# Designs tried in a protein design chat: VHH binders against RNA ligase 1 (RLIG1). Part 20

Target 1, 325 residues: RNA ligase 1 (RLIG1), of Homo sapiens (Human) (q8n999)
Amino acid sequence: MKRLGSVQRKMPCVFVTEVKEEPSSKREHQPFKVLATETVSHKALDADIYSAIPTEKVDGTCCYVTTYKDQPYLWARLDRKPNKQAEKRFKNFLHSKENPKEFFWNVEEDFKPAPECWIPAKETEQINGNPVPDENGHIPGWVPVEKNNKQYCWHSSVVNYEFEIALVLKHHPDDSGLLEISAVPLSDLLEQTLELIGTNINGNPYGLGSKKHPLHLLIPHGAFQIRNLPSLKHNDLVSWFEDCKEGKIEGIVWHCSDGCLIKVHRHHLGLCWPIPDTYMNSRPVIINMNLNKCDSAFDIKCLFNHFLKIDNQKFVRLKDIIFDV
Short names: E, the ipSAE of ESMFold2; O, the ipSAE of OpenDDE; V2, 0.75 times the mean of E and O plus 0.25 times the DockQ between their complexes.

## First folded at step 7 (VHH; framework vhh_8cml_1)

Design q05 (from p01 with D30S D31S T106K; at its last look DockQ between E and O 0.02; V2 from the best seeds 0.00; counts 0 for: pae O 14.7 > 2, placed apart)
Fold by ESMFold2, look of step 7:
Structure q05 (fold): chain B 325 residues (1-325), chain A 123 residues (1-123)
Amino acid sequence: as target 1 above (325 residues)
Amino acid sequence: EVQLVESGGGLVQPGGSLRLSCAASGFTFSSYTMGWFRQAPGQEREFVALISWSGGSTDYSDSAKGRFTISRDNAKNTVYLQMNSLKPEDTGVYFCAAKLYSDWRKPSKYDYWGQGTQVTVSS
């Protein structure tokens, strides 16, 4: 295989999960959280989890590259959610164990209209021309990242459609212990999903950039394979997450041979995230932009120009990157 | 056969320095995380430092941080531990260890071990 599975749908957990109440000595209502049990889920077994390729689950926001206006474009995840009335009807169904009746959605009535240019995630089932909501009542999909759309300004910062390139973080091709940031042709990313990380994403768990000089990057899903994961036993995974430097990650995504993706998050195992010393920041990184023919073509404040100013520099940790402004 | 051979130990005064070396053979060195551990009499081996198989990422115990530096030379199949500002509590047998692909601090996770080299810090 030339690339690993695409993150088109919500990923089920590798373990059977249970809803647990957090301790509260005197409160009438206690919060609930979802914790993994010791039992491997049937979905994981059906996907042949023991033969799957484990990868780092990167903490960011999901993106996709596919064609828009006859050229490669970056797309942002935008899941359609049911309206308040439909959400209540769905939740009542989920809690109803006295009446085991099948639930169905009326997508036209239960969901707001999709935004302009929205497309459903790949392999979404269709009924009467409407995409079928997933097990959580959501319809996963994508919207194109337009250059001047302020809602997606951080997504926009990692692409340049004039030169058809994106800022990508991956392993260096000649040294798997070295990270590389480069400008990659968008055409090379077609039909891949990626994780956007950086200063303004999910509380910046990787410590990238600063308020004055934001730094964002795309990471192809599956780019960081885990080479020596312990056995798929609950306590072995907990020990690995806590005691192995390679385990200083948000979670694991298994890429199964049928294209199915299965996950576990630290919080499913009762562990904390974010953490101060992430595995992403334990490896050196080199800047290799490969853009010498475009040296003067970028805005002085855009991320591509900033990276060109530090081209060929090597940093001890990803969070140590400082622009030469 | 896999061999890890430590050298460079000895007697040193407090505040002095030593450089430990560990020559490796019998396995693909660049695929192994290399670690240094130490053992005082009557105690279990404790983590000192590691350098990842990936060629640059390092980790140190609290007692070693700022004083010790681990490095590797894949062309010579050798791992080094530069030990500065040595203290009497650094006295012990220092072991080199190797683990395939994983950066563990726990000695029980390591696949191969050297015989150790004695480091003694006394006035």
Scores: ipSAE 0.000, ipTM 0.436, lowest interface PAE 11.7, mean pLDDT 85
Fold by OpenDDE, look of step 7:
Structure q05 (fold): chain B 325 residues (1-325), chain A 123 residues (1-123)
Amino acid sequence: as target 1 above (325 residues)
Amino acid sequence: EVQLVESGGGLVQPGGSLRLSCAASGFTFSSYTMGWFRQAPGQEREFVALISWSGGSTDYSDSAKGRFTISRDNAKNTVYLQMNSLKPEDTGVYFCAAKLYSDWRKPSKYDYWGQGTQVTVSS
């Protein structure tokens, strides 16, 4: 599988977006929603969107694998946000219809110091080696997920640094219609971004695990290529999202030839998410841990150990995977 | 098994027209950028035209521009090349090719190739 682009910064919508003064279906108590127009954005056109590879946008939390302490590590997304004063200033500036890029940021005064070991996301704009806020006033970045970190306990559950492996969901290499859960060397994931999904991530739209037996998995971005996509028209896309089995997804991410990533969400088209019958849950899943080489003494309660117990088993759906047996 | 089968080639007089077809099978046609290439005797294979997976984007060589039109029907798994105002210099074997990842600005191999169809433009 060809390595596709990494998700380092916020992806632009494939269409020009507008703000509607209507309650958001995405965020509670938000009095406005962002909707797509019929006009394809210049950014998308410049990136040759029509020739790009469409993939499923997976609804989770973004992760990054890169070196930390001389070994591959999982990193969690952590964006720096302006303090209240700076935020207010920025909002006022935006109301004046000025270009957000023209806003003067004093990062030292406007932002809290970066946490220890925080790194800026790739492609973050920098001035004199210092990252500057994006159009939203945020500085995107990453923090390493340490073992037993309570704040990132779900992140840590899918990695084992002793064996340098991660739990990954992707297509089976020999059967595109079959999903595979496997332990993958972290080294193979270096410089890739992934989506963490599971029981305690974004309301668990894919129905993985249970509260009693949480189940989380990493999905490499771009892992699920869309086979049949309609034209970039609202009506066609809406119909696809509503009527096509493959369309039962959160959105689409286009991987462009220049590395640019472009997206469209159901919400952009006025459609709801999550949905009960996701495409992800409509495919069989095989467990293939491939840990034969590892005299692996995993902790009994470790997610890796649970998967080892059901190694080589095939399930009709992801949600059928149960560890309480 | 992946197959690309070209058809529509033949002998035509200068100024004439041909329509080439390429029928694809064995892969998800709608996910691939499709292209036409040609190779004259003793010459290297050269780019003629390409069309994106959705059909929304097309590109042509300088020689083909204004004379040739590439199109596709994803329901039929077929890509077409309408060639008008043909010239003797257009003579060659025309190949259909498929690429999953569009990278037309960089020289890269296409994933699948047809066997080609002969086009001869001669008085």
Scores: ipSAE 0.000, ipTM 0.231, lowest interface PAE 14.7, mean pLDDT 88
ESMFold2 (binder alone), look of step 7: mean pLDDT 87; pTM 0.872

Design q06 (from p01 with S54Y S102T; at its last look DockQ between E and O 0.02; V2 from the best seeds 0.00; counts 0 for: pae E 13.5 > 2, off the site)
Fold by OpenDDE, look of step 7:
Structure q06 (fold): chain B 325 residues (1-325), chain A 123 residues (1-123)
Amino acid sequence: as target 1 above (325 residues)
Amino acid sequence: EVQLVESGGGLVQPGGSLRLSCAASGFTFDDYTMGWFRQAPGQEREFVALISWYGGSTDYSDSAKGRFTISRDNAKNTVYLQMNSLKPEDTGVYFCAAKLYTDWRTPSKYDYWGQGTQVTVSS
């Protein structure tokens, strides 16, 4: 599969967005909604959105694979946020209708020190070699997921650094209608961003595992291309999201030729998420670990070992994958 | 030439059963989601059932659920609709439709259509 763009920064909406003073369906207690207008954004047009590759936006947490300590590592998303005082200052500034880019940040005073081993996201604006906050006042970045890190235990569960492999969900290479769970070398994922999904991620919209037997997987961004996307019209998109099985997804990410990523969410169009019958759960899935050399090396309770036990099995749905402990 | 030919319609009493068939030709049947739609006089064409191009996943309208079963035989390029416990409200022309690679409940999204077969449920 052709390597598509990585998700390093927040993706803009394909449409010009407006803030409505209505309760958000996305976030509890948020008094406003961000809705898309029918106008395609200049950014999208400039990026040649009509020639871009549409893909499923997967609802999880963003991860990054890059080198750490001379080996491929999984990185978790960690954005630096301004302190309370700076946030207040920034909010006040925004209320004055000034360009957020004109806001003066003192990163040293306005932000807590970066955690150890924190790295800024790619393409982050920098002044004199120092990353500066984006339009939201955040400095996007990554932290390495170390083995046995409790804070990132779900991240850790999908990687094995001894064997340098990760658990990945993608299309079967020979059958696009079939999903495949496989152990992939981390080296193959270098410089890619992925979405971590599973039992304990974002409310588990895809119904993976159980509380007793949590199951998490990595999905490379762009892994699920949309084959028949309608035109960039609200009515057509809404119809697609509502009436097409392939449309039973969180949103769309367009991978543009220049590397830009553009998105649209169900929420932008006034539709609800999550939904009970996602497209991801409507497809069969096969387990293909291909770890013949590693069969005895995994801990009994690790995900890798569980998947090895069901290697080469085919399931009707992801939800049907149950590990017998 | 693409053809979808429905058969199996007819007159049946309430509570009766019918099995519709749709024979497809002129396209790669295995790549298409097959659907059944129906249209009553003076009404819009409505979704009844579909079977996905891949995996045999099925979907039904609320009215059809529990009573109708859609199936396909790729070797015969045929899709079937077993209709049980028929009601007068099920009366209409039943159409077979095909959509490439995607599953839709929306009639306008389908690529090919049959001529339809009349189903009449009456005492």
Scores: ipSAE 0.020, ipTM 0.355, lowest interface PAE 6.8, mean pLDDT 90
Fold by ESMFold2, look of step 7:
Structure q06 (fold): chain B 325 residues (1-325), chain A 123 residues (1-123)
Amino acid sequence: as target 1 above (325 residues)
Amino acid sequence: EVQLVESGGGLVQPGGSLRLSCAASGFTFDDYTMGWFRQAPGQEREFVALISWYGGSTDYSDSAKGRFTISRDNAKNTVYLQMNSLKPEDTGVYFCAAKLYTDWRTPSKYDYWGQGTQVTVSS
């Protein structure tokens, strides 16, 4: 029943966290660092974290596939944030030392109007047709990735709505040591969330493509399960992230049996990210587009055309992919 | 130690045929795309033909299409170039080259090279 990898809401940390003050590098701000303690959080315990499936936390931007204009569409994450007045009112409430009281949002007054065609994240509580802001005062949601929308040009580069396909990276079905890039029907991705990665996403931590030939890919959430995770102890995780090849990742997302998603970042453990040689970008990859070249007339500059020209080729490392243009 | 050893070159009349062979050793032959390149005196090496590591797909330069046929025998670790209807413009040193997993027309992308075999088409 329950789908792996559906990331609609913000994920809590597996450990109890605390805020530490670091020396300021700017006159106007005090930098703060959120670090994990050694204590497993109540949210993780309530979700039965010890039985959860650990997966790689991929460093990109969140996407969602659902219906738009009667066909499967890629949607980009767009969280609504309160206006400045409402943000001040919310922050004053959070810092209040008065008797316990509840904070109430007026979404129409406290938030800018939603962008055209925006929808709230799935499983968001609704009151009188209005989504309820989360614990940070944000309303997670999605906008459709329209063809050639400049603001989402990198999102649109990994889909083709005429053929209803998306460019996806997963494990090869017959060889778990081999990655596979393929064109996947958008209908197969319905109601799933994915991570967009690549040249122009989050500083390109995986070293993909180049400015001349950008390379972007979608990764279904939960696609890369961790095989050799140590026990859920702070020191064991730190050692695993530092010393194990499989640990050369940004973080971990646990998929709990009740459907909860729980995470940890390297930064929460005081570790650096990005790192130069990640687990993902060092693994071999094969291109299997599974498209009939006579049935597909792609623009010469689009990413699907570039991958068709290297169809059935294998690279020793994912980061080594280069197009034959 | 990787070795690529070409054979089958020589003198031939215009319109004639030659079959070049390249015996490979020192690597997993099935994982390599194999290519033939040629170099005339004073010129850069130019692409002639390749045969992919995957599925046996072939690609040819415009001058080779319809006249040359590349093939491979994975049991013998050997790649062949059957050259028909030879022209004086085909004269040059023919090199066998190998590239892991990927199909390239560009000589600088190839990892291993043979010493070459001379093909001379006399006028």
Scores: ipSAE 0.000, ipTM 0.302, lowest interface PAE 13.5, mean pLDDT 85
ESMFold2 (binder alone), look of step 7: mean pLDDT 86; pTM 0.872

## First folded at step 8 (VHH; framework vhh_8cml_1)

Design t01 (from p01 with S57D K109R; at its last look DockQ between E and O 0.02; V2 from the best seeds 0.00; counts 0 for: pae E 18.5 > 2, placed apart)
Fold by OpenDDE, look of step 8:
Structure t01 (fold): chain B 325 residues (1-325), chain A 123 residues (1-123)
Amino acid sequence: as target 1 above (325 residues)
Amino acid sequence: EVQLVESGGGLVQPGGSLRLSCAASGFTFDDYTMGWFRQAPGQEREFVALISWSGGDTDYSDSAKGRFTISRDNAKNTVYLQMNSLKPEDTGVYFCAAKLYSDWRTPSRYDYWGQGTQVTVSS
């Protein structure tokens, strides 16, 4: 599969969005919802959205693979957010209908110090070498996932730094209708962003594993290209999301030629998420660990060992994967 | 000329079974998702089942799920619908349809249609 753009910053919606004072179905206790208008955004047009490659937006948590301690590492998303006082100040400013870019940030006072190993996301705006907040008042960044880190235990479960491998879900290279779970060298994932999904991620919309037997996987961004996307019209997209099997997904991410990423979420079109019987769960899955040299090297309780036990097995659906413990 | 010809319809008692066939010609059958739709008198045409162009994916309406099975034979350019445990509400004209590559439940998205075959479930 052709490597597509990385997700370093928040992606804008393909349509101009508006805020409606209705309860959000996406976020609990949010008194407003963000809906898409019929108008394609200038950003999307400038990025030549009509020539872009549409891919499935995967509902998980964003990860990044880059070098740390002289080896490939998995990084977790950690955005710096303003403190309560600064946030209030910023919100008040936004209510005055001024350009968010004109807001004066004192990063040292408005934000908590960054963690020791924190790095800013790529393409983050910088002033005098210091990252500055985006239009939402956040400074996007990453932290390395250390082995057995409790805070990132699900992240750490999908990587093995000793063997420098990660558990990845993607299409089978020889069969686009078949999903494949494999152990992939971390070196192959360098400078890529991925989505971590699984039992304990975002309510497990894909039905992986169980509370007793958690199952998590990495999906490279752009791994699932959409084959037959309709035109960028609301009615067509809604119809696609509702009536097309391939449309049983959270949303769409367009990978534009200039590297820009544009998105649309089901919620932007007034549709519900999560949904039963996602497209991801409608395809068979084969396990292909290809770890000939690692048979006795994994902890018996680790996710890698569980997958090794079911190596070369084919499942009807992802949710059918059950580990014998 | 593109043709879809349905067969296998008829009268059956509740609880009975039918197997519908649709023979396709005039297009590259292997590249098309094949679907079955049905239309009861005075009702709109509704989705029943589809099988993807690759043959790897199937989809069913809620009513059909567990009772109907769609399959295809690319060597014969034929799609089948095995209908078990038929009910009176399954009565209608059953249509075969073809769509290039994509998998849709929406009738208007399909490129080609058959003439239909009557299925009547009655005591």
Scores: ipSAE 0.020, ipTM 0.325, lowest interface PAE 6.0, mean pLDDT 90
Fold by ESMFold2, look of step 8:
Structure t01 (fold): chain B 325 residues (1-325), chain A 123 residues (1-123)
Amino acid sequence: as target 1 above (325 residues)
Amino acid sequence: EVQLVESGGGLVQPGGSLRLSCAASGFTFDDYTMGWFRQAPGQEREFVALISWSGGDTDYSDSAKGRFTISRDNAKNTVYLQMNSLKPEDTGVYFCAAKLYSDWRTPSRYDYWGQGTQVTVSS
């Protein structure tokens, strides 16, 4: 598969969106809900959405592979957020209608300094040496996943820097109806963004592993191209998400020819997520680690060792994977 | 209808040899790990050997290692257990079992079972 666009910043919706209140039958203050209208957004039209490649939006946390200490490393998303005072100032500006002015960030005062190892997302605008916050007031970026960092222990579980490999889920190269879990050289993933999924990620929507035996995987963004998408009409997409097997996914990411990424989420269409019986779990999966001679070097408790013990096994669904413990 | 039919059991003297066969039908044999289990009177069913659905990897109980060899012929949908250097402790009913994709030593994990074939090792 050709590499598709990089997920460096928040993706705009394919449709123009509006803020709606949820039903007031509940006695508490209700959160606002952002819903798609029937109108295709200007951003999507400018990116030529009708020629874009639609892919499955996988429900996990965003990762990135790039160089750290002269070797390929996995990086976790870490967005810099404004402090409480700056956030209040930004929100007050957004609600003010008396004299509209442009809002100005003072990054040194409004944000805590980033960790030394932090890098901004690609193509982030800089003013006076400081990255410019996005329209949500956030500065997207990355931190390296170090082996012993407890904060990113689940990210750490899917990489091994001694052997420079990552645990990756994608389609089997010879059978598009078969999923494959394999160890992939980190060097093959340089400059690729990926989604981390599993037991301890986002409420485990794919039902992977268990508390006793957690299971996590990396999925390259764009790895699961949608083959049979209906026309780009609100009602057609709603029907597709609800009635089609391929539509049992969190959302869609369109990869435009200029590298722009455009999305829609089930929630934007008023639909529920997570759901039972996801499309990810409708296909069989084979374990193909291809790790000769180095399998004795793994910690007995690490994911790579667990997957080696079930190497060459095939499961009906991802959620059926069980380790030999 | 899924069917596993064991054959080749019998009476043999200590130190002798026996070859068990298990003919499978009603499922895609190539996708299943095949296992042999045995049960002595008054005891629970125990793992003897397995061969992975991919046809490459085998696993054996400690008592079977070095004496027993499991193999499969996917063209004939048949799994075999060659038993050499048989001991009286090997006496029991031997069961063929099948599990989709996964390799397990635990009997409760297996999807399909044969009726068993008796192996008796006596002087």
Scores: ipSAE 0.000, ipTM 0.174, lowest interface PAE 18.5, mean pLDDT 84
ESMFold2 (binder alone), look of step 8: mean pLDDT 86; pTM 0.870

Design t02 (from p01 with R105E T106K; at its last look DockQ between E and O 0.01; V2 from the best seeds 0.00; counts 0 for: pae E 17.6 > 2, off the site)
Fold by ESMFold2, look of step 8:
Structure t02 (fold): chain B 325 residues (1-325), chain A 123 residues (1-123)
Amino acid sequence: as target 1 above (325 residues)
Amino acid sequence: EVQLVESGGGLVQPGGSLRLSCAASGFTFDDYTMGWFRQAPGQEREFVALISWSGGSTDYSDSAKGRFTISRDNAKNTVYLQMNSLKPEDTGVYFCAAKLYSDWEKPSKYDYWGQGTQVTVSS
């Protein structure tokens, strides 16, 4: 992989991308705008993208389930970032078109020490015992979601470590047109990554819950396969995102046979997100908690108790869920 | 629990100035990019200003450029918006927001939002 003139990423775009400053956008600004070109990337071609399984890219925050203190635990994404001086040096390098040099990190001097209990993402490359920062200058990793950690209170709302369960949204096993919310053993989720969504996550793009009764859910990555994806031509994808019901999603993640993950986002195609009526929030859903409902002792305000009160109910749309309390 | 609390809003004459503050707690403030957004009555929420976690990079909407200045004080866990030459069109509820890192794959996503502070510019 050539570093000079290119940006390295873990999950590349299906198209070749360009980094541009956007002069005319008034919403959700960043210093850079990344746009897809019409060219399918070499990485996508090498991974045989045309045979890959397309799935919905869910708009939330990434989580991981692995062992901590001898039991399955939910872990929150926490990337290490450059210190102040290194961030400035990196920014100046990115904006300099007159500098042909490659940028080099000294991880020991450029980064703050890792937080306590932090572990690196499993696919992070190592050089001389130090993880290699990604194209954004970050070192991906995870921290355990402790019960009393206020920074991760919404993460902790979807797990209960005493009963070793998590609150999960998937397709109903017997009907792919019906969503199912259930309590799933954390042990069944070991070594999987999931997306946390809900009221207090990323501006609540799915319109779930309310300030009085927040609603959060975990979605295993790859849980929602796309059935009617058009050809990988840029214009066909734009039309699909705009005109098709199944296309009312943030983006697509392709699961390639060699294990590569390839993606595209609406914003990479110049399209708006969020949108009010998403594919996910418009789908019917059933609550199936599978717990000992009558004798379970949950806090009255926890999500598990709220969902137990509406166990076995169906809602016409996911966004229509209301709690009995 | 994560908290973002805006203050400093109020009623101001056209051409006047206000300084908004957003006090943060419950997270490591100097790991977060901070932004200001506003929502006028009957309008969608719109971007105003952004400042990187270290303060090394800022960005502004076209309407804010040249009139507003975003700054941060990591020792006080506070982000500020200095608003000068205010116009009636600046009237609205101003929200601060935080995201852990900028990520080109998720350019429009903020993890935490404040409750907002009202700014009214009346003629």
Scores: ipSAE 0.000, ipTM 0.201, lowest interface PAE 17.6, mean pLDDT 80
Fold by OpenDDE, look of step 8:
Structure t02 (fold): chain B 325 residues (1-325), chain A 123 residues (1-123)
Amino acid sequence: as target 1 above (325 residues)
Amino acid sequence: EVQLVESGGGLVQPGGSLRLSCAASGFTFDDYTMGWFRQAPGQEREFVALISWSGGSTDYSDSAKGRFTISRDNAKNTVYLQMNSLKPEDTGVYFCAAKLYSDWEKPSKYDYWGQGTQVTVSS
C-alpha cells in the first residue's frame, strides 16, 4: 500500500460550507447544520483536488504512531481547547466577522496547561516555539497511550508494546476485495496516522464486537482507496453515496499531491450517518496474525489472543467476528 | 476476462414487446450499477435505463419511461430490460454497460460494455 498523507490537522470540506439554523443530526444539542454548497472550495482547487487520491473516510478516533521512550508508540488525539472565558471571547470576536487568525490568544491564560507528554500535531503553527490555536481556537495534539491506561483502554487494546505490534484492518495485499486483520509491527506504522474503530468508538457504526466482547481495530488513513470517484458535483456525490455499494461510507478523504487533505461527509450533503449496511461490512475478512506461535505470551483476555485463536479464518463480514470467551 | 453478453433482441412489430438480457462475468457483478444504452444508425449512443447494484434504484430516459423496465438478478449475474409498446424509433443496437459510480447517463463513465444486440421495430 502506498503510504498516503497523515491526518494531523482538521480537514476542510471540498465544498464551500454554509451554516443552516436547523438542528444538527450529527451532534446532539447543536442548533445548526453545516451543509455543503455546490461550489468547490478554493482550498480544494488550489490543492489540485481533481488529481487527488480519493479514499474512504473511516468513522473512528484518530491515532498517531511515533517514537516514545525509544520505541514505537500509539498516540491518541487530544486537542487543547480554550477555557470557557476564552471561548466566549473568541466567539464574540467571530461574530464581528473578523479573521479568526487575527484573534489574540494568550495561550497561558486561555488554555489549561498541556498534559504531561502532550505533543502538538505536526504542522501546528508556532509563535516563539509555542503552538498557537487554529482557526477554531484549538491546539491539536497527541498523548501517548500507555499500557493499561483506563482512559484509553480501547486504544491500548489494539497495541502490544512488548512485541511492538498493533491490530490493523486493511485490504489483503493480493486481493483488493478481501479485508485482512493482521498484527502489524508498530515500526511499520511509524509516522502514520490511523483511525481506531470498534465497539466503543463513535457508536460502533461498523458493528464490531459486542458490549460483552468488545473488538477494536486500527485502520491506516488512506487504506481504502475508492476505485471510482464520482464527479465533484453535489448531485453526483449524493447519488453515489445513496446508490453505490462503494458509497456506503461515512465520507471521502482526498489525498492531494501537496499533502493537503480534503474531505466530504454524508452530513455535508444532508445524508444520514451511520447507515445499517456499510461498505466495510460488505466484504469478506480474513484473519492473518502472522505471529510466531507466541500463544503463551499474550494475556488470555487480550484481543491479540482472541485473534490468534481464529487465525486464518475467513468471515463473510466484520460483524460476524465473534470471540468465544 | 470481463464479459457482458446481450441477448433477446430481434424483429418486432410496433406495439410489440421484447425482453433483453445481459449476462455478466469476470467482475463482481453485485458491486456495479448496470445500464442499458442504445445506438441507432448514424446516431450517438444514448442512455436508456440504469439499475443500482442492489436494485433499489432505477432510472430511465424520457423515451423509455413508462414503457421499459430494468431489473437485475445478482444471483445470476444478469440484468434485464423489459421493453413494451415498442416504436420504430426504438430501433437500434442495445448495449449493456457496467459502472461503479454516479453520472449515470454518460457512456464515458461506464467501465464495461457488451457487444450489443439488435432491436428492430418495423411493420
Scores: ipSAE 0.054, ipTM 0.546, lowest interface PAE 2.5, mean pLDDT 90
ESMFold2 (binder alone), look of step 8: mean pLDDT 83; pTM 0.836

